# Designs tried in a protein design chat: VH-VL binders against AP-3 complex subunit mu (apm3). Part 6

Target 1, 249 residues: AP-3 complex subunit mu (apm3), of Schizosaccharomyces pombe (o94669r175to423)
Amino acid sequence: TNEFFIHVLERVSAVYQPNGKLAFGTVKSDMECKCQISGMPLLLLSLRPGTKLGNVRFHQSVNLKRWKQHPDQIEFIPPDGKFTLASFQTDFATQKSLPVVVEAKNKLDGRFEVRIRNTGKKSVENLKILITIPQALKSVTVTEGNYIFRASKYTHMEEGILEWSVKKLAWTSPALVLTGFLAPLKKDANSTEESSSYSKLEHLDLQYKLQGSTLHNFKVESLKMLNHPDKKSYKGVKHTIIAQNVSFR
Short names: E, the ipSAE of ESMFold2; O, the ipSAE of OpenDDE; V2, 0.75 times the mean of E and O plus 0.25 times the DockQ between their complexes.

## First folded at step 1 (VH-VL)

Design e6 (framework fv_ecleralimab)
Fold by ESMFold2-Fast, scan of step 1:
Structure e6 (fold): chain C 249 residues (1-249), chain A 126 residues (1-126), chain B 107 residues (1-107)
Amino acid sequence: as target 1 above (249 residues)
Amino acid sequence: EVQLVESGGGLVKPGGSLRLSCAASGFTFSNAWMHWVRQAPGKGLEWVGHIKSKTDGGTTDYAAPVKGRFTISRDDSKNTLYLQMNSLKTEDTAVYYCARGYEYDILTGYDAFDIWGQGTLVTVSS
Amino acid sequence: SYELTQPLSVSVALGQTARITCSGDNIGSYYVHWYQQKPGQAPVLVIYDDSDRPSGIPERFSGSNSGNTATLTISRAQAGDEADYYCQSADSSGTYVFGGGTKLTVL
């Protein structure tokens, strides 16, 4: 009857340069809990020995004196139901931290290609690739998923955002490819020579969810009920990465 | 002990109404998503509808065959789930199970049913 | 109306491996859960979120889900595994759907 659930949510914001170099990255984590334990349990959550949480903010029920003396231990009396036990920050400096790799190429005659790979060991879910289209689209094909083009308001060149959605990208999947063609720009009225030109893709954003993985070397070792040390109330811990703002510029 | 107990089933004529109750004990009912699932005699399971916890908005959703005829509600002060069935049809004849949503995915809202009641039989016949 | 298709019946010899499939268009993009139901009893959750086991479910029960097919695998089948098995997922409209059920017979 006594169940306690922990869900660690890591929200990623990152900006990559055109050369693939990380320009900026931050990961903000929340330890979301659901308490379904009768009475007023006194719980002790133990993290991997040596764990240090950055910029941590705890729920008001946490014994801060104990935590200051033992930074890998969180003692608390949970409220009933859903609450945030702790919010903290993990450093994000390596390109290997994110499992979804993007290659975007501008080709001859207005053709462009976007390739997506899952290089991790977990499935990527609800993947959205938001491609900024600089001028009118002629055609688009994708190897998997659905796409929708949304024209920008007040556009002069029919520019907009091409949203490519893939609900699940397994780690065993081959690379997903989107191939598109831009419509040629019209000839200048004062020119006697036929001309066509094509803008280049310069920006895309990724959004996705990855369950069962963490960007921090964070691990819950145990959850004990101090007033009933022979009982186990710990159901399990879930880890989810939410890439909500990952930009390639 | 975690337990769900349904009651209120019985014989009703086509076009009639019936209200089912599900009494929950052994867990914090107010935080759980609750579902109704039915099973016609000798047939498979069919989801009827759900009601979310107050924390998650308290909204309801229904399967197409019962939409507009059935209403799900909850009384967290009594740890009780209800299913109000109106305009009953012979096709509604089934054992009705109360079920708890399990390990709600905070991001997607999809869940499995980990605790089930014993079921209560509803027979719609002339 | 999104539908999940299961075989009506599957037979397995005692101690061997049973595989029960659940087919649906692009089902690998949704979470699949599996239930065991014995005669006269309520269903029991045996696998959730494609491959996770609830407390009390033996390790010989496992699950997978990819493409258009989810699979429940029961290794080292025992007489007590004889039951109806149902897969369950959620459709794109936010409603839940069950497969038609598979009767597992342990020979």
Scores: ipSAE 0.000, ipTM 0.401, lowest interface PAE 16.4, mean pLDDT 81

Design e7 (framework fv_ecleralimab; at its last look DockQ between E and O 0.01; V2 from the best seeds 0.00; counts 0 for: pae E 18.4 > 2, placed apart)
Fold by ESMFold2-Fast, scan of step 1:
Structure e7 (fold): chain C 249 residues (1-249), chain A 123 residues (1-123), chain B 107 residues (1-107)
Amino acid sequence: as target 1 above (249 residues)
Amino acid sequence: EVQLVESGGGLVKPGGSLRLSCAASGFTFSDAYMHWVRQAPGKGLEWVGHIRSKTYGGTTDYAAPVKGRFTISRDDSKNTLYLQMNSLKTEDTAVYYCTTVDYGDYPEAFDIWGQGTLVTVSS
Amino acid sequence: SYELTQPLSVSVALGQTARITCSGDNIGSKSVHWYQQKPGQAPVLVIYYDSDRPSGIPERFSGSNSGNTATLTISRAQAGDEADYYCQVWDTSSDHVFGGGTKLTVL
């Protein structure tokens, strides 16, 4: 049978304020297609009416004149097999929230706490929280998952990245908590007083994946074979969100 | 819990017939692209065939070695996949797995596997 | 018919990096999936769509695919990684192809 498959990959870049507010966010999307249609079809892909693709780059087979007149329509002659139909960027509204919310809190005596929650309707996969540690760690406790401390090559050996990994965070899961303690830092190297102080956490990064969900109002409405309207064809669409560049600072 | 359970395997003589079943639970079977994959003792994995969901017309395709001898069917009301094997050869001796993907509309990888059922074709 | 070639066996020392290759004509234009199979057990998907990990698969597993060769990389190998590994592609709507499999020995 004649089949056409579309995999929409959305790669997220976002910056959150320490209080959890989204400062800005963008999604870079690729439409990766696989064509299993016999002959030389002329295809018309229709997107949700009113769709505006930002910073779009099309496969060379796309009719750009049609797209300029109708920005929600993509007319093309596909190559056989796997190819990228379009790559584009969608900007988030300033206050839009991603499904994974993190809150970091600096407490007294070098204690810190990182809470993470899935507020979406889909499970989050392969979640990594990368916590920048500004001085030596004394201890760490997590409610779930595994952690590894990686010392920085470019600074003092006691500074580094604490990587917290959670394989699956269900949307029904209670918040996960990491509690850590920093080792005391001598306040003044030239002081005769033996007091200590603690640096505060100021930077976290998130990485995760979501299957079957979309962050923008993008939808493939229909696929028509313009030169063979009497032939039956099937289209399948898959959505994947990949968060690789999400930071809290 | 997502689960696939194969049954119906056994010993059969060359030229004989056998029917395998795969009971599915924990997912929307009617939307799923279902596959049969086999593995001869001590050998590698070999795709046998698939059946599409109703959305894709419920059509079937088969690997060349079994085409014309094997028939794949499904009963969505019973959440069950079938493999009817006719004119069996000694080369058909294998553990038969039913498998599917997490997203039936975009079937490239086999995410969910049953435990398998052994078919031995021997005199 | 399309064909995938894997080495019959690969050995790796505990804690070191194992690399298992899967060769096919223009395989970089296809999506490659990798399965782990331990004796008496069903296969488990460990990498899909060239380089992505399913839920529950450790980050030590990674994949790449370009030109005529796809590679499964297992970093910091553990005793529990000892298994047979299979690559797989979807060549046409009517044909899924597996490689012949690679036995990974740890130690």
Scores: ipSAE 0.006, ipTM 0.517, lowest interface PAE 10.8, mean pLDDT 82
Fold by OpenDDE, look of step 2:
Structure e7 (fold): chain C 249 residues (1-249), chain A 123 residues (1-123), chain B 107 residues (1-107)
Amino acid sequence: as target 1 above (249 residues)
Amino acid sequence: EVQLVESGGGLVKPGGSLRLSCAASGFTFSDAYMHWVRQAPGKGLEWVGHIRSKTYGGTTDYAAPVKGRFTISRDDSKNTLYLQMNSLKTEDTAVYYCTTVDYGDYPEAFDIWGQGTLVTVSS
Amino acid sequence: SYELTQPLSVSVALGQTARITCSGDNIGSKSVHWYQQKPGQAPVLVIYYDSDRPSGIPERFSGSNSGNTATLTISRAQAGDEADYYCQVWDTSSDHVFGGGTKLTVL
């Protein structure tokens, strides 16, 4: 079939402040490939200029000498079937935000608010926000989506995880909002404290997959067969951002 | 302050040669991909070529119109970029800019420019 | 060779919105950069990667890129915005490619 497919997977790890400001972030990327080319093709993958492959690990088939001379080019003889061509890491030094921004606010009266906003150019689907609830949850409201509260195995009535699911967050959509109320902390019989006390939300985990986008602007520009220029090869390139370790503290 | 300063421009006859220099300051020159872009009088911008950092072999690429005639080189110890122009043609008349892509901030985009030096090729 | 096409000139009234287009084959799949050049000066990067602004560039400058057309938008045009504007991409066949440039006149 003379087809070559590339799936660039960007796995995001990041820590944000409650106000949505990035504190730390890294992207681990894999170039997963599928080769369905007959014979022993010598391929040249050209990347866009400026691409930095930090801490890169290449498949054994890669011509490292050429890469060192031309860092925007990967020459290799692919194996048949699926393989990882390269794995590399980039930082968020130039990134101010992810496609989805989360803001969290704690109030003194036990209320809290979580806002999510799409800052990208594409809609995000199947977004999940996991909120660690430090004490009993009294009520929750959401503008969109659904939520599930899962109590802790050990503290059935107090601590748990609130899972907020949004099927689709359009890039044109206003911010979606989750509002909740924490129950006051249980007073010990011996406590002289007359006032209700509340814990604060300290941890949010944002999870989503976004297709067709890249965080570090990684692009494959071309794929050429060097030893058979007369043969046409099909290049399919897919980009996926996987956010699974995006925490807000 | 980041700065690029071109020099070496002037009048030259067709078939002649000229060497331009670009002095860099305010950034780690040795890590930068350096480019030349030219602009004919009253015309648009045209990419001439680039040289990679030593880390990436210091290799060069050139636009088709200048390939084989122009050579880009660099001296990292002097923070200087060079453009050796041979077999000059009248159509090579232009302001020549040195520029760089800051891959850390603006990959693929030319974010730093010199003020340019004029090269006039005329009989 | 990959080519970018820009209008030769665009006029905008003071305070109005100017739009400068850059057309290329499937340019939406590329990253487009925009430069401003005033007479006698070097180009200045005003938009990179379709829509990102360098530090110091006013929010009035914005960019978009889809299909076969990238657009530089200058809202609330000021007299100081009068300049030549160039789009630029990288292509495997042509390396760095500039559009022909657009002269923006502020009326």
Scores: ipSAE 0.000, ipTM 0.497, lowest interface PAE 13.8, mean pLDDT 85
Fold by ESMFold2, look of step 2:
Structure e7 (fold): chain C 249 residues (1-249), chain A 123 residues (1-123), chain B 107 residues (1-107)
Amino acid sequence: as target 1 above (249 residues)
Amino acid sequence: EVQLVESGGGLVKPGGSLRLSCAASGFTFSDAYMHWVRQAPGKGLEWVGHIRSKTYGGTTDYAAPVKGRFTISRDDSKNTLYLQMNSLKTEDTAVYYCTTVDYGDYPEAFDIWGQGTLVTVSS
Amino acid sequence: SYELTQPLSVSVALGQTARITCSGDNIGSKSVHWYQQKPGQAPVLVIYYDSDRPSGIPERFSGSNSGNTATLTISRAQAGDEADYYCQVWDTSSDHVFGGGTKLTVL
């Protein structure tokens, strides 16, 4: 058998406001291919009708005249093995939510809770949560994964970054919970007196990988071999979302 | 829960026939390429063949040692994969696994495996 | 037809790094997948697409692929890593090809 494999990687950077609305988002996408078709096939990759690829850079074999006339069709002669067919950038739609939802709660006694859940239908992999901690951290517990706290030595309030790592968050999994306690603020550096006051957690950053999902209406509809039109083409298509810089503030 | 369960293995004489089944659950079976892989006792893994999803024509390919003797079929309404084995030889003695990829349409890697069913071909 | 060659056996001391090779002509142009199989069990995918880990596979498993050799690396080997390991690729002439398997022994 002769097969052609397409791996669409969508790398996301986004900032969400406290009300859950997207303030800013970009997607940098690559169409990584592997050709296991013998000979010199002339291929036509058809995307969902009406698809536009923003700021696209194509592999040198792509027929740019065909693409300009029909932006949802990519005609090319692939090299053997691995290559990048296209790289492009898009803004993603505000109506399409990323599947990882974060809730942070602050209590008056210095307790805080960060809850993470997967609202999609695919497992999330390599989840990393970076939590800005505004004052000294007493203790942390997690329902899954591990954590590292890196205190900043330059702040009078013992600020730092709490990094929570989770290998997998299945779509069937209950929410993951991190619970922590902050130490009370000290009034000054030389005082032994502590104030009963606690700052809020206001900033979280996420990183993760999501297999088998796409952020946009991007879809591979067909792959045809034009120089042998009597033969069917065989393809495998995989989508991966890489959330690299997703911030909540 | 994603699951593949093979059945139909047993003892058969050379020249005989046997039909294996693989019941699938927990994923969209009709979109999946389905494969058979076998392992002779104490030996390594050997790909037997596959059947494509109906989207890609539902066609089959076979390893050379079984071509013409084995037939792979699928019934998408029953989420069941079949292996019809005819003209069996003693070298066909193996545990037979059904397998597929990571629930997607990228068929190259075998992520999901059944437990296997033993076929013994002996006089 | 396309063939993959693996060493028959590899030994590693407990806590040390094991390396299992898979050799094939221009294997670096292919995507290599690795399976672990313990006695009486079905194979388990441990590395796919040369270097990616499925969820649930410890981070001490890693892979690489270049030229004519792919390598499965197991850092900090544990007794539970004793198993047979198979590499696998797809090839235009031979379809899906497995290596002959490597028995990993942890001493």
Scores: ipSAE 0.000, ipTM 0.417, lowest interface PAE 18.4, mean pLDDT 81
ESMFold2 (binder alone), look of step 2: mean pLDDT 92; pTM 0.938

Design e8 (framework fv_ecleralimab)
Fold by ESMFold2-Fast, scan of step 1:
Structure e8 (fold): chain C 249 residues (1-249), chain A 126 residues (1-126), chain B 107 residues (1-107)
Amino acid sequence: as target 1 above (249 residues)
Amino acid sequence: EVQLVESGGGLVKPGGSLRLSCAASGFTFDDAWMHWVRQAPGKGLEWVGHIKSETDGGTTDYAAPVKGRFTISRDDSKNTLYLQMNSLKTEDTAVYYCARSIEYSSSGFYYGMDVWGQGTLVTVSS
Amino acid sequence: SYELTQPLSVSVALGQTARITCSGDDIGSKNVHWYQQKPGQAPVLVIYRDSNRPSGIPERFSGSNSGNTATLTISRAQAGDEADYYCQVWDSSTDYVFGGGTKLTVL
């Protein structure tokens, strides 16, 4: 068997406003390949016509002269085994919204609520919600998953990061909810009075993986072997979205 | 919980047939490449064959000893993998495991198996 | 046909480092995966793509792969590490190939 595998990894960094509007976003993509074709094949990878790759860096085997004439075509002689064919950035203005929707609410008496939902058609994997806690945390309840509180170094206000982990969030799942309570603020260690005031949550970060989906209209159309047009080889293409820096603030 | 459960093993005479099933739960079965791997009593692991996801072509490949006798299929609507075993030989006696392959973070993982079932014993003798 | 060779058995003293080798022609150009199998149990993936650990596998397990030899290293060996260990690669002529397995005994 002669096989060539392409894995398009889209690493997302985005900042959303509390109203859900995208303030900033970038997608850095890697085209990771594994070549298991006998001999020294000359391959031509064709992308959707009109595709333009931003800030692209190619593997040294790529024919740059051909690519400059035809920016939707990548001609190369692959090394055996695994390698990165191309790394590039896509314009976030042309992307669809991310499938994970977050709603955070500050409520009365130090209570807060974080609600998360998958609006896509693929399961979200290894979901981690990082909630910045601005003062001492009294209690937390989650409808699903696990949580852990990591105190900031040298915290006199007992602030830290609350990590909420969910292994899988199916697209058919009802919204997942985290409810927490902040402890009242104190003036100092010798004070006998308590302030009933509470800080508000202002910052959340998401991390997760989404298999079989793409944010960009980047599509691999064909893979041809130019020096052996009658030789059969198979290609497999996978797309993975890695949301590693998605902030809500 | 991510889980694979095999069933259908048993005693069969040489030349007979048997169908194994593997029920998947706790993950998106449609996206996974699925394998059958066997282990004869007291021996090592031996790959039997695999079936790719429909996105990757849905094709099957088999180890030389079973090619032409065994058929792998999947029913994504039921999250179930199958192994149809025909013309069974005494050398096919083994515990049969189903296993999945899924991409983690880079190319090349297609060849590793991260979740395994507990196995089902197939004994071919008379 | 592509073949992987492992030693039949390796012994290690409690708390010491065990090294299990997997030899194959130009194995360094392939992705090597390692599985642990305890008696009566299904295999468990302990190293994937040469040197990566799945979630839940302790840092005492590490891997390397270069030239003609891949190595699974188990530091600070524990009694619970007694098991059979298998290496595995994909090869274009043979598809999926497992090594013969190495029985690790912790003394």
Scores: ipSAE 0.000, ipTM 0.391, lowest interface PAE 20.6, mean pLDDT 82

Design e9 (framework fv_ecleralimab)
Fold by ESMFold2-Fast, scan of step 1:
Structure e9 (fold): chain C 249 residues (1-249), chain A 123 residues (1-123), chain B 107 residues (1-107)
Amino acid sequence: as target 1 above (249 residues)
Amino acid sequence: EVQLVESGGGLVKPGGSLRLSCAASGFTFSYAWMHWVRQAPGKGLEWVGHISSKTDGGTTDYAAPVKGRFTISRDDSKNTLYLQMNSLKTEDTAVYYCTTHYYDSSGLEFDYWGQGTLVTVSS
Amino acid sequence: SYELTQPLSVSVALGQTARITCSGDNIGSEYVHWYQQKPGQAPVLVIYDDSNRPSGIPERFSGSNSGNTATLTISRAQAGDEADYYCQAWDSSTVYVFGGGTKLTVL
């Protein structure tokens, strides 16, 4: 009946260089709230002491004067139902890593392997690996999940995107493996040397969801009703990381 | 509070074109993936296509029956989704729904739906 | 090419339990979602990610998904539960796939 829910959604965009180093990383975060408190509550949300919200945009109801004096406190009068309390963005620290680790290996004779590991302590959900295939694909096998190949509209070499989907990757799961074979590239009929060769995989993208984790050490410490301090309400907080734009090049 | 309102439906001849709009309110539209789903009279639901959020690049995908004929676009400044339908066929006759994915889930379901707009393709 | 099969109709007596199935090859490896549609109305999500209920959906609605069959269960059926029910899953060809729909009749 008197309930307030906060869902912190962290949307991740990152680009890793071929050497495995982070080239670019940013997290766009939304504090999505749902208010089911009767009357006109005046709420004070306290964040972990020392929390700094970068490039923050607040809902119209937020008392900016209080926030400027106390950056770990957000005072507001919520609308009924769903609303976004705050949106903020920051860059990844150079040493930060995501829980899903991908390793792509090019093997002999057009064979390649993509290995996926969950190094975190939470299950990864709705995992999608998009592998850029530089030439005709002969065959694919996966240890788990489903796959599909989509040819590019601009290619005569049957280039395209191989999409590998896995519903859930538990933190206790052994590495998932995709093994593929490229069809050989042949020299033209006028060549004195008839041979085959293979391009190497150089680009893949990840998409997934991770519940109960945060990239910013963000924590809601308390929620108080300033104008009715004797009134009890339930406070629920969820954290979700949504990786929808993570590239390995 | 979340509202999706479709408009632009009507009667059109085979081979014609029509543009549908979906006005969204009550959520941060630019962060949402948006879908079109249709339903022929007395028939079941059929996914038409989607467009990803601004932060995910605004990429589009289409069901095989409409690929090459339909184009999905969005105007985040107006919180509006569009479906441009070209080379219409009688089998495109349906109620067209605007819908969006659910934030706390796998993101593969349709949690909010508009009321729909009827497109009739007939000579 | 991937298809989800539902029975055309299911009947349930008032207060009893209705079960609507959705069959597809290895459907248990994918998320399944369920929609309720009443005549002249837009669909309403009643179950997402196999077994979760959106806010406002009564606890009488539950879902399961394993092997080749997903099931929507409606306990203590009420007259207001009469509707068409559609399952939906993710296809490996990145096409969102709906079942053909099941008409639930509460007797």
Scores: ipSAE 0.000, ipTM 0.407, lowest interface PAE 14.1, mean pLDDT 80

Design f1 (framework fv_firastotug)
Fold by ESMFold2-Fast, scan of step 1:
Structure f1 (fold): chain C 249 residues (1-249), chain A 122 residues (1-122), chain B 108 residues (1-108)
Amino acid sequence: as target 1 above (249 residues)
Amino acid sequence: EVQLVESGGGLVQPGGSLRLSCAASGYSISSGYYWSWIRQAPGKGLEWLARIYYSGSTYYSTSLKSRLTISRDNSKNTLYLQLNSLRAEDTAVYYCARDQDYGGNSDAFDIWGQGTLVTVSS
Amino acid sequence: DIQLTQSPSSLSASVGDRVTITCRASQSVSSYYLAWYQQKPGKAPKLLIYGASSRATGIPSRFSGSGSGTDFTLTISSLQPEDFATYYCQQYYSTPYTFGQGTKVEIK
């Protein structure tokens, strides 16, 4: 049958300051399509009125003249099967907030706490929290999920990355907590002051997927077959946010 | 629940080498951070030999560093200790132990193997 | 290297006695990295105390540890028949890790 599928993949990179303010953010999006339409269709994909695609690169089949006159309209002749219709980049600072919020707290005695909360209305999948550990860990406990510590190959204080993995974080879930304790710095063997011997956690990275959500005010309004205007094709549209490089520092 | 079993001990000749194994069960050595070897000569105290990190980084006793190699095989969940140029003073019970559990509440050698006796004699 | 010296090297005691063993370090050791072990003849050592004062899982409340800097103490408040053993202190603050020479607690 005559079917056309669109999967909008939004890959997010962001850096947040210690006060929670966004310092930098970009979203790189791909419109990945699968065409199962017989013949040589001429398709017109209409986006929400006023949509502006930044730094866009179109598939070679796109009518660029039409797009220049109407930036919310993409006219094209699809190849059979899978292809990328368009790739574009937007400034995240003008968009919706990311749903996963991280809070890190350090105490002078080497204790630290990382709290993760899903403030959105959809479940987060395959969540990874990468915590840069500046010195040896004494202990770690998590309320949910698995963790693994990967020490640096060139270790001077037994530093490394603590990877905390959670398969699913529902929007109804209470905050997930990782509590850890840094070992006092061993280099200062003559020190008896515990509080003076600890580094602070200063760098965390998040990675996750969020199905059925979009950071853009991007929406596919319609898909029409211009050379068969009376024909209605089934169109399926799916949105996925992939947070790949979300840093807190 | 967690058990460590040493093997590879016995009578060995001076100048030779030994390779000891420590098989872990009930816990994956790839999920724990540190693992150590400790020895005890008959009637004497404990002497720390070496430890290995999750990353494969190693630390050795200063007096034995040139003769010791600590290693592991994650697929077999087994630790190894290689000691070369054996001398009579290497005669001891050799223990493997879990060191600094990043997932637990213990920060010292909380799990020990039963030990394996190595006798260096002609 | 950090040298640990235990005192006394041996002692004789009766069931019900209060036993105190001291461990002196040649240089300051953070209390977070001082442990005590119990060893019975023919057996591997057993962790009693870690972090100078924290009892390991399953260790009876009669065992307690204290101290900081260079002076650490293990106390057994009321000695039981199963407590006759050799006790070792250990620092895991700096490599190489080192143990005290041991204190043998014998039945009087």
Scores: ipSAE 0.000, ipTM 0.401, lowest interface PAE 16.9, mean pLDDT 80

